VHH binders against Putative polysaccharide deacetylase (cda1). Designs and how they scored, part 24

Target 1, 320 residues: Putative polysaccharide deacetylase (cda1), of Schizosaccharomyces pombe (o13842)
Amino acid sequence: MYETRDLTGNAGKPVDTNPWPNNSKIAVSFVVNYEEGGERSLLYEDEGFETFLTEAGLMPFPNRPVRERSIESCFEYGSRCGFWRILNLFKKHKVPFTCWAIGQAVEKNPVVVGAMEEAGCEVGSHSHRWINYEGVPPETEYEHIKKSVQAIQKASPSNSAPRSWYTGRASLNTRKLVCQVYKDLGLPQPFDSDEYNDDYPYWVADPLASKPGAEDDKGLLIVPYTLEVNDMKYAVAPGFCNSDDFYTYARDAFDVLYEEGLEGAPKMMTIGLHCRLTGRPGRFRGLQKLMEHITSKEGVWVATREQIAQAWSAKHPYKA
Short names: E, the ipSAE of ESMFold2; O, the ipSAE of ESMFold2 at other seeds; V2, 0.75 times the mean of E and O plus 0.25 times the DockQ between their complexes.

## First folded at step 13 (VHH; framework vhh_7pa5_2)

Design q3 (from m6 with S30D; at its last look DockQ between E and O 0.87; V2 from the best seeds 0.70)
Fold by ESMFold2 at other seeds, look of step 13:
Structure q3 (fold): chain B 320 residues (1-320), chain A 127 residues (1-127)
Amino acid sequence: as target 1 above (320 residues)
Amino acid sequence: QVQLVESGGGMVQPGGSLRLSCAASGFTFDDYAMSWVRRAPGKGPEWVSYISSGGGWTRYADSVKGRFTISRDNAKNTLYLQMNSLKPEDTALYYCARSDLTKYRGTSSFSYHFDYWGQGTQVTVSS
């Protein structure tokens, strides 16, 4: 795995059978990142405070072994206010999202899992901590992956383990470790979203198989994610200044893919959200406008990533 | 109180096999990664093998790769070490050790931090 790159994909060819229900022209996956309580802090024996995707922008001071309460307070807005504001919007429009839930964040505020399930949303895993796993030993990453699955399952009123997976700042070992943990727990292989490279789900070889194409190769379904149609761009440069920037960019991306679907190439689209970013009232207006636009169109299927994975797999099963 | 009790040691000829067991009690066994560590005569502790809390991720010291197999039965709270093709160099007191690997702070090098050890079981390989 990763010894070569797949630069070809579908080579621009649309799929031969529309996998989306009701002959939908586009499948739309809204994603809500629930990270609050998993970020770096001296409270969690980290070496410093969190500096990524914060309201502080580019920090003028080097990260130091101290707490930065202003940053912690901004994350708390996400868990205290932003999450609920976003959830209520999805309930109003009667469409679901998939959550990337950080295991430690769930442990510290488990009520959010039940709230999401009651609203018909999917709770996936974002691993246990909100950190860069590239430098984390595989032995530790294994335990983080397992702990996140168990934390989400424990908090789940239905005792459901996450079916969808996204690490984000992953290591070269992450995909294999995730599959190994799920196997060890006796759970079905998850749908992997640690790719950003296509407008369709697609199969790769099972990382645990003897070799690609072998008898034991059951495949692994990739459901790509996005860093482009993503409110993280409020906190990075070049990025969004106001909510109209987010709205118009996301709307235009949706319109292009929707038009391609009308022309016979129905695809999927992901929209990434963060509780502490879009949950702020000024930014939230952009999400409201986008929801109105998307839900006003015919032939649009707003679905969880599990639903998208299942619809895809039914029409396009893995062939080793 | 955390307890780790090793058994299954003994005397064998070179080329023989032994199976070590470690009975765990006083904690939730399947929350922890486990290791075997050995102390040869006149030597300090040498890490032998590691297994993840779920059982599917393992590591071995180069000196034992292909000859030793670590495993665990989380339902029985037991860690195992199957030792095949034993050599005189494998003679040592073998310990069962527990690690909590979920607490990692970007340190420059990884080291197993064993917070509890058993009493050890003696393995002697002699011609």
Scores: ipSAE 0.696, ipTM 0.887, lowest interface PAE 1.6, mean pLDDT 93
Fold by ESMFold2, look of step 13:
Structure q3 (fold): chain B 320 residues (1-320), chain A 127 residues (1-127)
Amino acid sequence: as target 1 above (320 residues)
Amino acid sequence: QVQLVESGGGMVQPGGSLRLSCAASGFTFDDYAMSWVRRAPGKGPEWVSYISSGGGWTRYADSVKGRFTISRDNAKNTLYLQMNSLKPEDTALYYCARSDLTKYRGTSSFSYHFDYWGQGTQVTVSS
């Protein structure tokens, strides 16, 4: 796996002139990352404190062997306040999101899973810890993947295992390990979002198959994610200064894809959110404006990633 | 109380086969990675094989690769080692060992870290 790169995709050609239900011109996936309680901390026996996607700005020496309570407090805002503010907005507009939940964060605050399910949202997995898995041994990563699936399923009132997968800071082993864990648990293969490289789902070879194209190759559906239509840009440079920066960028991305859909090339779009970032009131205004814009348009399908994966797979099944 | 009980050892001739079993009790077996470790006469312990908690990810020491197969039955709380093409060098006391591999600290080299061991089962390969 990863022996080559697919730089071609569909070479700019429309994949399907009507891939989405009800002749929709765009499928929109809102993603809420629920990470609070999974981040680096001496409390969790990590080497240092968390500095990624925080209010702390540029921080030298992030592996200091201390607790940084101000950063931990900012994460706590996400779980205590920001998550609920965002969830209530989606309930008001009666549209769903997909959550990527960190398993340890779910263990420490399981009530969020039931709240999301009750609101019609999908709960997928973000692995067990919010760390960089590149340096994590495959043996340990396997156990993290499994533990996250079980934590989310245990917290789920419907006993649902996650169908959507996103690690983010993944290893070259992650995709195969995820599929192996799901197979070992007797679960259907998940939809994988650890790609950023297209505006529609696409198939790759099943990483567990004997070889690509073999009879045992059942495929793996990729549902791409985004690092640019993403509120992480409030916390990385160069990024967003205020909520209007987020709103105008996301609106313009939506308008471009919507117009392409009207002209015969309907696409999907993802908007990435973090509870501790967009959940802050000043930033939240940008999400409110975006929600009004998107929900005011005809021919827009706001859907979970599972719904998008199912709609796509029904019209575009895998061919080995 | 964690308990690991090995069985299935014995005497075999070179080229023969044995299947070792390890019955686990006192803990949630499915939560733990498992290993086989052996101790030859006059030697320290040697890691032989590893299997993930779900059963689908395995590793083998170079000395046994292609000859030994680790497996587990999580419904029966049992770990297995199928040993084929046995050699005199495989003569050892074989232990079942448990690992919690979910901890990752970032600075240490990887170790299987065995927190519980069985009493062992003797395997003797001689002509």
Scores: ipSAE 0.673, ipTM 0.881, lowest interface PAE 1.8, mean pLDDT 93
ESMFold2 (binder alone), look of step 13: mean pLDDT 82; pTM 0.821
ESMFold2, look of step 14: ipSAE 0.630; ipTM 0.867
ESMFold2 (binder alone), look of step 14: mean pLDDT 81; pTM 0.822
ESMFold2 at other seeds, look of step 14: ipSAE 0.659; ipTM 0.874

Design q4 (from m5 with S99V M114F V116Y; at its last look DockQ between E and O 0.91; V2 from the best seeds 0.00; counts 0 for: pae O 2.3 > 2)
Fold by ESMFold2, look of step 13:
Structure q4 (fold): chain B 320 residues (1-320), chain A 127 residues (1-127)
Amino acid sequence: as target 1 above (320 residues)
Amino acid sequence: QVQLVESGGGMVQPGGSLRLSCAASGFTFSDYAMSWVRRAPGKGPEWVSYISSGGGWTRYADSVKGRFTISRDNAKNTLYLQMNSLKPEDTALYYCARVDLTSYRGTSSFSYHFDYWGQGTQVTVSS
């Protein structure tokens, strides 16, 4: 896979049929990453402690084969406090999000799955561990993918398997392995969000088909994600300093896409959140402002990624 | 009490076929990847093939690629090895082996660790 790149997409053309319900001018996907308990730690037989998207940012925090309880404690804030603060905001505004849930994090705090389902949110999979899967053997990655699906389904009061998928730090094998696991489990093929390259969902060839375009090619729907409209920028450089930086950037991105929708090109937008980052009160104010802005507009559809995928597929089916 | 019981071995002429089975009990079979390992007379153990816990990802030693097919039936707790185009050098005692879960921990290089084996089934390829 990935021997070629698709630099063309729609070549700047809007889609010919608005797939969003009620003639909405934009589909908005809020994403809450639930990662706490899946990060690197000596407790989990990893080689060191977690250094990515921590309160240490770019400051030196030398990695070594020890536990760093301060880092672990900051992650725990996400699961103990930040997740619930964010969930309550979405319940107040009566709009859903999609969660990227790490399987091991779910195993260690399964109540979050039921809480999200009760609130009408989608629980997707973020694989089993919060690690870089580049260089992880495909045997290992297969079993991690399967464990994450099983962990989420087991924690689900409705016994629902995740329908949406995002690994993030993926290997070149990830997409094919995810599809293979779902097939082996007898589950419908998931919607794949391991792309950052468009404001529309789009189809690619089924990685399990004998070849692209063959009669066994059922397609795979890509629902792009974002590293740009994402609170990870609080923890990387150049990034957000205060909550107004996040709010202003996300608002401006929303306004541009909304205006394009008003002029006949209705698109989708994703906003990425992390429990331990935006869940902090000072950062949370930015999310509150953004939510007020978005929900004050007419013609806005705030939806789960499954809902976006279904609406898209109904109007733009795969043609092998 | 994990048990793995191989069957289906026997004598066969070169070019012939055999189908090995391994009945598993005492554990949740569908949670584990499985392997076949063989030991020829006068030689040490040789890894033959691997199958993921769900059945969809497989690997083979170069010496058997294109001739052997590993499969599993998780509903029947059974592992299989279809052996076609058999050669005299395939003569060996064939073991069903369970992959140790510690093989999937960390990000280190993958290495097959087997925590349980059966008693083996003899395959003899000669005229």
Scores: ipSAE 0.623, ipTM 0.858, lowest interface PAE 2.1, mean pLDDT 92
Fold by ESMFold2 at other seeds, look of step 13:
Structure q4 (fold): chain B 320 residues (1-320), chain A 127 residues (1-127)
Amino acid sequence: as target 1 above (320 residues)
Amino acid sequence: QVQLVESGGGMVQPGGSLRLSCAASGFTFSDYAMSWVRRAPGKGPEWVSYISSGGGWTRYADSVKGRFTISRDNAKNTLYLQMNSLKPEDTALYYCARVDLTSYRGTSSFSYHFDYWGQGTQVTVSS
């Protein structure tokens, strides 16, 4: 796997059948990352404190052998306040999101899973820790993947295992390991979002098949994610200075894809959010404006990633 | 009380086959990765094979790769080692070992730590 790259995709050709229900012109996936409690800390026997995606920005000497309570406190805002502020907005507008939930974060605050399910949202897995999995041994990554699935399922009132998967900082082994863990647990393969490279879902060969195209190759559906229509840009340069920067960029991305849908090429759009970032009141205004813009348009389907994957698969099935 | 009981050892000619079993009790077997470790006469312990807690990821020492197959049946709480094409240098006391959860704390390298062992089962390959 990954010995070659697919630089071609659809070669700019629109899909031949609109997969979105009600002849929708765009499918919109809001994603809420729930990471708080999974980040690096000496409390979890890591070598240093977390420095990524907070107001503190990049810190010199990130591996100092201390806890950094200010950073931990920024994360805690996400779980204590930001998550609930965001959830309440989606409940008010009666549209769902997909959550990337870190298994360890769920173990430390399991009530969030039930709250999301009650609101009609999908709880996917973000693996067990919020760390860089490149360089993590496959033995360890396997057990982390399994632990995250079980943590989410255990916290779920419906006993639901996550159907959508995103690691983010993945290894070259991650995709195969995720599929292997799901097989070993007797679960259907998840939909994989560890790609950033298209406005359509697309199929790849099942990494567990004997070979690509064999009778045992059931395919793996990729549902791409985004690092650019993403509130991480509040914390990464060059980025958003204020909530209007986020709103304007996300609105313009939506309008471009919506117009392409009106012209016969209906696509999907993802909007990435983090509890501790957009959950801050000043940034939250941008999400409120975006929600009002999107929900005011005809022909827009705001859906979970599982719903998008199912709609796509029904109209564009895998051919081994 | 964690208990691991190996069986299936014995005498076999070079080129022969043997299947070892390990019955596990006193813990949730499916939560733990498992290993086989062997100790030849006058030698220290040598790691032989690893299997993930779900069964789908395995690893082998170079000395046994292609000849030995580790497997598990989580419904029966049993670990197995199928040994084919046996050689005199495979003669050893074979232990079933549980991989300690602390083995997964490091994120840059992996060192096997085993917290419970069985009594061992003797495998003797003689010409």
Scores: ipSAE 0.610, ipTM 0.863, lowest interface PAE 2.4, mean pLDDT 93
ESMFold2 (binder alone), look of step 13: mean pLDDT 83; pTM 0.835

Design q5 (at its last look DockQ between E and O 0.01; V2 from the best seeds 0.00; counts 0 for: pae O 19.1 > 2, placed apart)
Fold by ESMFold2, look of step 13:
Structure q5 (fold): chain B 320 residues (1-320), chain A 126 residues (1-126)
Amino acid sequence: as target 1 above (320 residues)
Amino acid sequence: QVQLVESGGGMVQPGGSLRLSCAASGFTFSDYAMSWVRRAPGKGPEWVSYISSGGGWTRYADSVKGRFTISRDNAKNTLYLQMNSLKPEDTALYYCARSDLTSYRGTSFSYHFDYWGQGTQVTVSS
């Protein structure tokens, strides 16, 4: 796997068949990352404290074997306040999001899963910990993947396992391990979002097949994610200074893709959110403005990633 | 109370086969990765094989690759080791061992076995 890179994709050609319902001109996926409680900490036998996507900014020194309560406190704002503020906005507008939920974060605050399901949102998996999996042995990563699925399913009032997958800081083994875990659990293959490289879903070969194109190759659907239409840019440089920066950038990205859809190339768009970042009141105004803009347009389908995957697959099935 | 009980050992000629079993009780078997570990006469423990908690990911020591197959039946709470093309150097007391790899948080990996059975003897000789 990954022996070569696919730099071509569709070579700039729009897909032949619009898969979006009601002849929609764009499919919009809002994603809420629920990470709070899964981040690095000495409490969890990690090497040190969390240094990534923190409200307090990066510490000026290399990671050390101490706890940093200010950073932990900022994460706690996400779980205590930011998550609920965001959820209430989506309920007000009657549109869903997909959540990437960290398994350990769910174990420590399981009520969020039921709240999301009741609101019609999809709960996908963000693996078990919010860490860089590149250095994690495959044996351990397998058990983390499985534990995250179990944690989410256990917290689910409908006993639903996640259908959508995003690790983020993945290893070269992650995709195959995820598929293996789902197979071992007797679950349908998830839709994989550990790619950032297209405005369309697309198929790749099934990682578990004997070889690409073989009779046992059932395919794996990729539903790309984004690191640029993403509120993480409040916490990394160069980034957003205020909520209008986020709103304007996301609006402009939406408008470009919407216009392309009006001209015959309807695509998908993802907007990435973090509870502890956009959930802050000053930043939240940007999301409010974006929601009003998007929901005011005709021909816009705001959907979960599972819904997007199903609509796409129905019109563009895998051909091995 | 956690119990691991191995069986299926015995005396076999070089080139022969045996199938070891390990019956597990007192814990949720499907939550744990499992391994086979062996102790040859006068030697310390040697890791032989590993299987993930779901059964789909396996690993083998170089000395047994291609000859041994680890498997599990989570419905029966049983771990297996199919041992083919046995050699005199495979003579050992074979233990099944439990690991909680999900308890290791972060980037570090270490096989820690928290429970072991009493073992089953495998003897390869004419």
Scores: ipSAE 0.580, ipTM 0.839, lowest interface PAE 2.1, mean pLDDT 91
Fold by ESMFold2 at other seeds, look of step 13:
Structure q5 (fold): chain B 320 residues (1-320), chain A 126 residues (1-126)
Amino acid sequence: as target 1 above (320 residues)
Amino acid sequence: QVQLVESGGGMVQPGGSLRLSCAASGFTFSDYAMSWVRRAPGKGPEWVSYISSGGGWTRYADSVKGRFTISRDNAKNTLYLQMNSLKPEDTALYYCARSDLTSYRGTSFSYHFDYWGQGTQVTVSS
């Protein structure tokens, strides 16, 4: 896979049929990453402590065989406080998000899955650990993928397996391994969000097919994610200094896509959130402002990624 | 097995100089950016300097600019830190660190350090 790159997409042509219900001008996917408990730690026999997307910035000695309790404590804020603060906001506004949950994090705090389902949110998978999967042997990654699906399903009051997938720091094998695990478990193929390259969902060939376009090629739907309209920018450069930076950037991105929808090209938008980052009160104000802005507009569909995938597929089926 | 072995530390008077060395083995040295990091008594670790894998790009912490010079000899798998005009606040255990800079996209010194040496002690006392 990935022997070539698709630099063309739709070549700037908007789709000719609005896939969004009620003639909506934009589909908005809020994503909450639930990662707390899956990060690097000596407790989990990792080589060192977590250094990515933390409050600490530059971390001398990132691979020393020690625990860094301050970093662990910041993650714990996400699971103890930030997740619930964010969930309550979405319940107040009566709109859903999609969660990408780390399997190990779910194992260590399973109540979050039921809470999200009760609120009408989708629980997808973020794989089993929150680590870089590049260089992880395919056999090991397979087991992580499978463990994450089973952990989420076990924690689910409805016994639901995740339908949305995002690894983030994926290997070149990840997409095929995910599809293989789902096939082996007898589950429908998930919707893949390990792309950042379009304002529409789009189809690729099924990684498990004998070849692209063959009789066995049932396609794989890509539902792109974002690294820009994403609260990770509080923790990486170029980044947000305060909640107004996040709000203003996300608002402007929403307004541009909304205006394009009004002009006949309705698209999707993703907003990425992390419990330990936007869950902090000072940053949370930016999310509050954004929610008020988005929910005050007519013709806006705030939906889960599964809902977006289903609406898209109904109007734009795969043509092998 | 990645090995980073620092040497060249010692005791000097304020205003003195030292040259630290770091011998690298167990990996392709010329493929990696390298850094010096120090830990003063009672303080957390502090990044000091960075050099690109080819040697042509360097960065320094404000506290050492103009006084310290980082360099590398890729043929000898060795990293260096020339420290001039030493001050008592430079007293620390100095570590050679391998950077995985390709894992970070920051515009500032937000480095990913994956291996460290055991350190060499620098003591600046009057």
Scores: ipSAE 0.000, ipTM 0.076, lowest interface PAE 19.1, mean pLDDT 89
ESMFold2 (binder alone), look of step 13: mean pLDDT 81; pTM 0.819

Design q6 (from m5 with G54S M114F V116Y; at its last look DockQ between E and O 0.87; V2 from the best seeds 0.00; counts 0 for: pae O 4.4 > 2)
Fold by ESMFold2, look of step 13:
Structure q6 (fold): chain B 320 residues (1-320), chain A 127 residues (1-127)
Amino acid sequence: as target 1 above (320 residues)
Amino acid sequence: QVQLVESGGGMVQPGGSLRLSCAASGFTFSDYAMSWVRRAPGKGPEWVSYISSSGGWTRYADSVKGRFTISRDNAKNTLYLQMNSLKPEDTALYYCARSDLTSYRGTSSFSYHFDYWGQGTQVTVSS
């Protein structure tokens, strides 16, 4: 796997002129990353404190083998306040999001899973810890994947296992390991979002098949994610300075894709959010503005990633 | 009280087969990855094979690839090692060992960490 790159895709041609329900011109996937409690900490026997996508990440902050309570406190804002502020906005507008939930974060605050299900949101898996899985032994990564699925399912009032998957900082083994864990647990093949390279879902060969195209190749559906229409850009450089930066960038991305849909090429768009970032009141205003913009348009389908995957698969089944 | 009890060892001629079993008790067997480790006369322990907690991911030492098959039955709390095409150099005391592989720290080298071992079962391949 990954021996070649697909630089062509559909070569700029629309794959389908009407892939979405109700003749929708765009499918919009809001994603809420729930990571709080899964990040690096000496409390969890890690070698240092978390420095990625934090409020402190806007300043040089030497990593040492100590706990840094200020960073931990910023994550706690995400779980204590930011998550709920974001959830309430989606409930107000009666549209769903998909959550990438870290298994350990769920174990430490399981009430969020039921709250999301009650609101009609999808809870997908973000693996067990919020760490870089490149360099993690495959044996350990397998057990993390399994533990995350079980943690989410245990916290789920409907006993639902996650159908959508995103690791983010993945290893070259991640995709195959995820599929193997789901097979071993007797669960349906997940929808994989560890790609950033298109505005449509698309199929790849099943990583568990004997070879691509073989009779046992049932395919794997990729539902691409984003690192650009993503509030992580509040915490990296060059990035967003204020909520208008986020709003105007996301609005402009939406408008371009929406207009392409009106012209016969309907696509999907993802908007990535983090509880501790956009959940801050000053940044939250940008999400409010974006929500008003998107929900004011006709022909917009705000959907979970599972819903998008199902709609796409119904019209574009895998052909080995 | 974690207990791991190996069985199925014995004497066999070169080219023969044996099937080792390990009965596990005192813990939730399906939560743990398992390994077989062997110790030949005069040698230190040698890791032989590994299986993930739900059984779908396996590894083998180069010396046994293609000849040994690890498996588990989580409903019966039992680990197995099917040993085919046995050689005199496979003569050893074989242990089943439990691992908790969910721990990972930085870029430190991965090493199997076995927290519990059985008493071992002797496999002798000779004349």
Scores: ipSAE 0.463, ipTM 0.803, lowest interface PAE 3.2, mean pLDDT 92
Fold by ESMFold2 at other seeds, look of step 13:
Structure q6 (fold): chain B 320 residues (1-320), chain A 127 residues (1-127)
Amino acid sequence: as target 1 above (320 residues)
Amino acid sequence: QVQLVESGGGMVQPGGSLRLSCAASGFTFSDYAMSWVRRAPGKGPEWVSYISSSGGWTRYADSVKGRFTISRDNAKNTLYLQMNSLKPEDTALYYCARSDLTSYRGTSSFSYHFDYWGQGTQVTVSS
């Protein structure tokens, strides 16, 4: 699958002058990562405590096989407070987000799925655990993928399986495994967000086809994600110091893409959020400012990733 | 009570075929990945084949690839191994094994950890 790289894309050519509903000049996907309860802990028989994207920053000492309640407590803020603060803001502005939900986190707090559905948000899958899958055997990863889909569907009042997929710390096997699980469960193939390389969706060959271009190749739609317009930068270096850093960066990214849309090249943008990070009051102000900026503009479509995928594929069907 | 019962073994000529079955009970079969493992005379256990809990992901040992096919029927709680083009080297006691693959231990690569085994069914390939 990854034997070659596509460094060309559309070679700078505008892809479509009107890909979005209502002649919108930009499609904006807000993404809320719901990870709380899926992170590493001795409670879950992991080898140590979670050290990634935490308030503890750089740990100057090697991790030890102990519980670290301060870190666990910070994650609990995300599920107890941050998630709800963020959800209420989106309800106030009457726009949706897509959630990357960790299956184990959903099992431990299923009420969040119903709350998101009632608000018109999409619940996608972030796999079952919040760990690095690069070293996880493909056999184990298959079962994690399946378990996450089932956990989300079980928690869903509408019995909806996730239509959007993002692993993040994925392996070279992940994409094929995800497609295989969905096929085995008799579910529609998901839209894959484990790419960061474009401002619009694009097709790749179906990983399950006998050969690219064969009769059984129905394609796989990629809906790119982001590591740069992402509040993870509060917890990494170089990153955001205060909420104005996040707001200014995200606003400027929005303005550039919006202006390109006004000039005939409408694109999509993703904004990544984490409940335990932007859900903190001091950081939350940056999201409030960004929401006011984006919703004040005409020709802006704030949509779920499923909605973006469907609008794009209707105008740009896969051509094997 | 978890129970795995293999059947379908017997004697065949080289080049022949057999189909092994494993009846599972006492657990939700469709939640577990399954494997076939064999033990030849004078040897330790050798992993033969693996199938994911929903059936769509399979693996085979190099020694059997292209000749053996693992499958499962989750409605009947049954695991199968279709064995074609059998060789004298395939002579062994064949076990059905349940895999515990959802637990994450935080470091190591895949290993064939099985928490329940059947009693086995004998396959003998002799001219």
Scores: ipSAE 0.341, ipTM 0.737, lowest interface PAE 4.4, mean pLDDT 91
ESMFold2 (binder alone), look of step 13: mean pLDDT 80; pTM 0.808

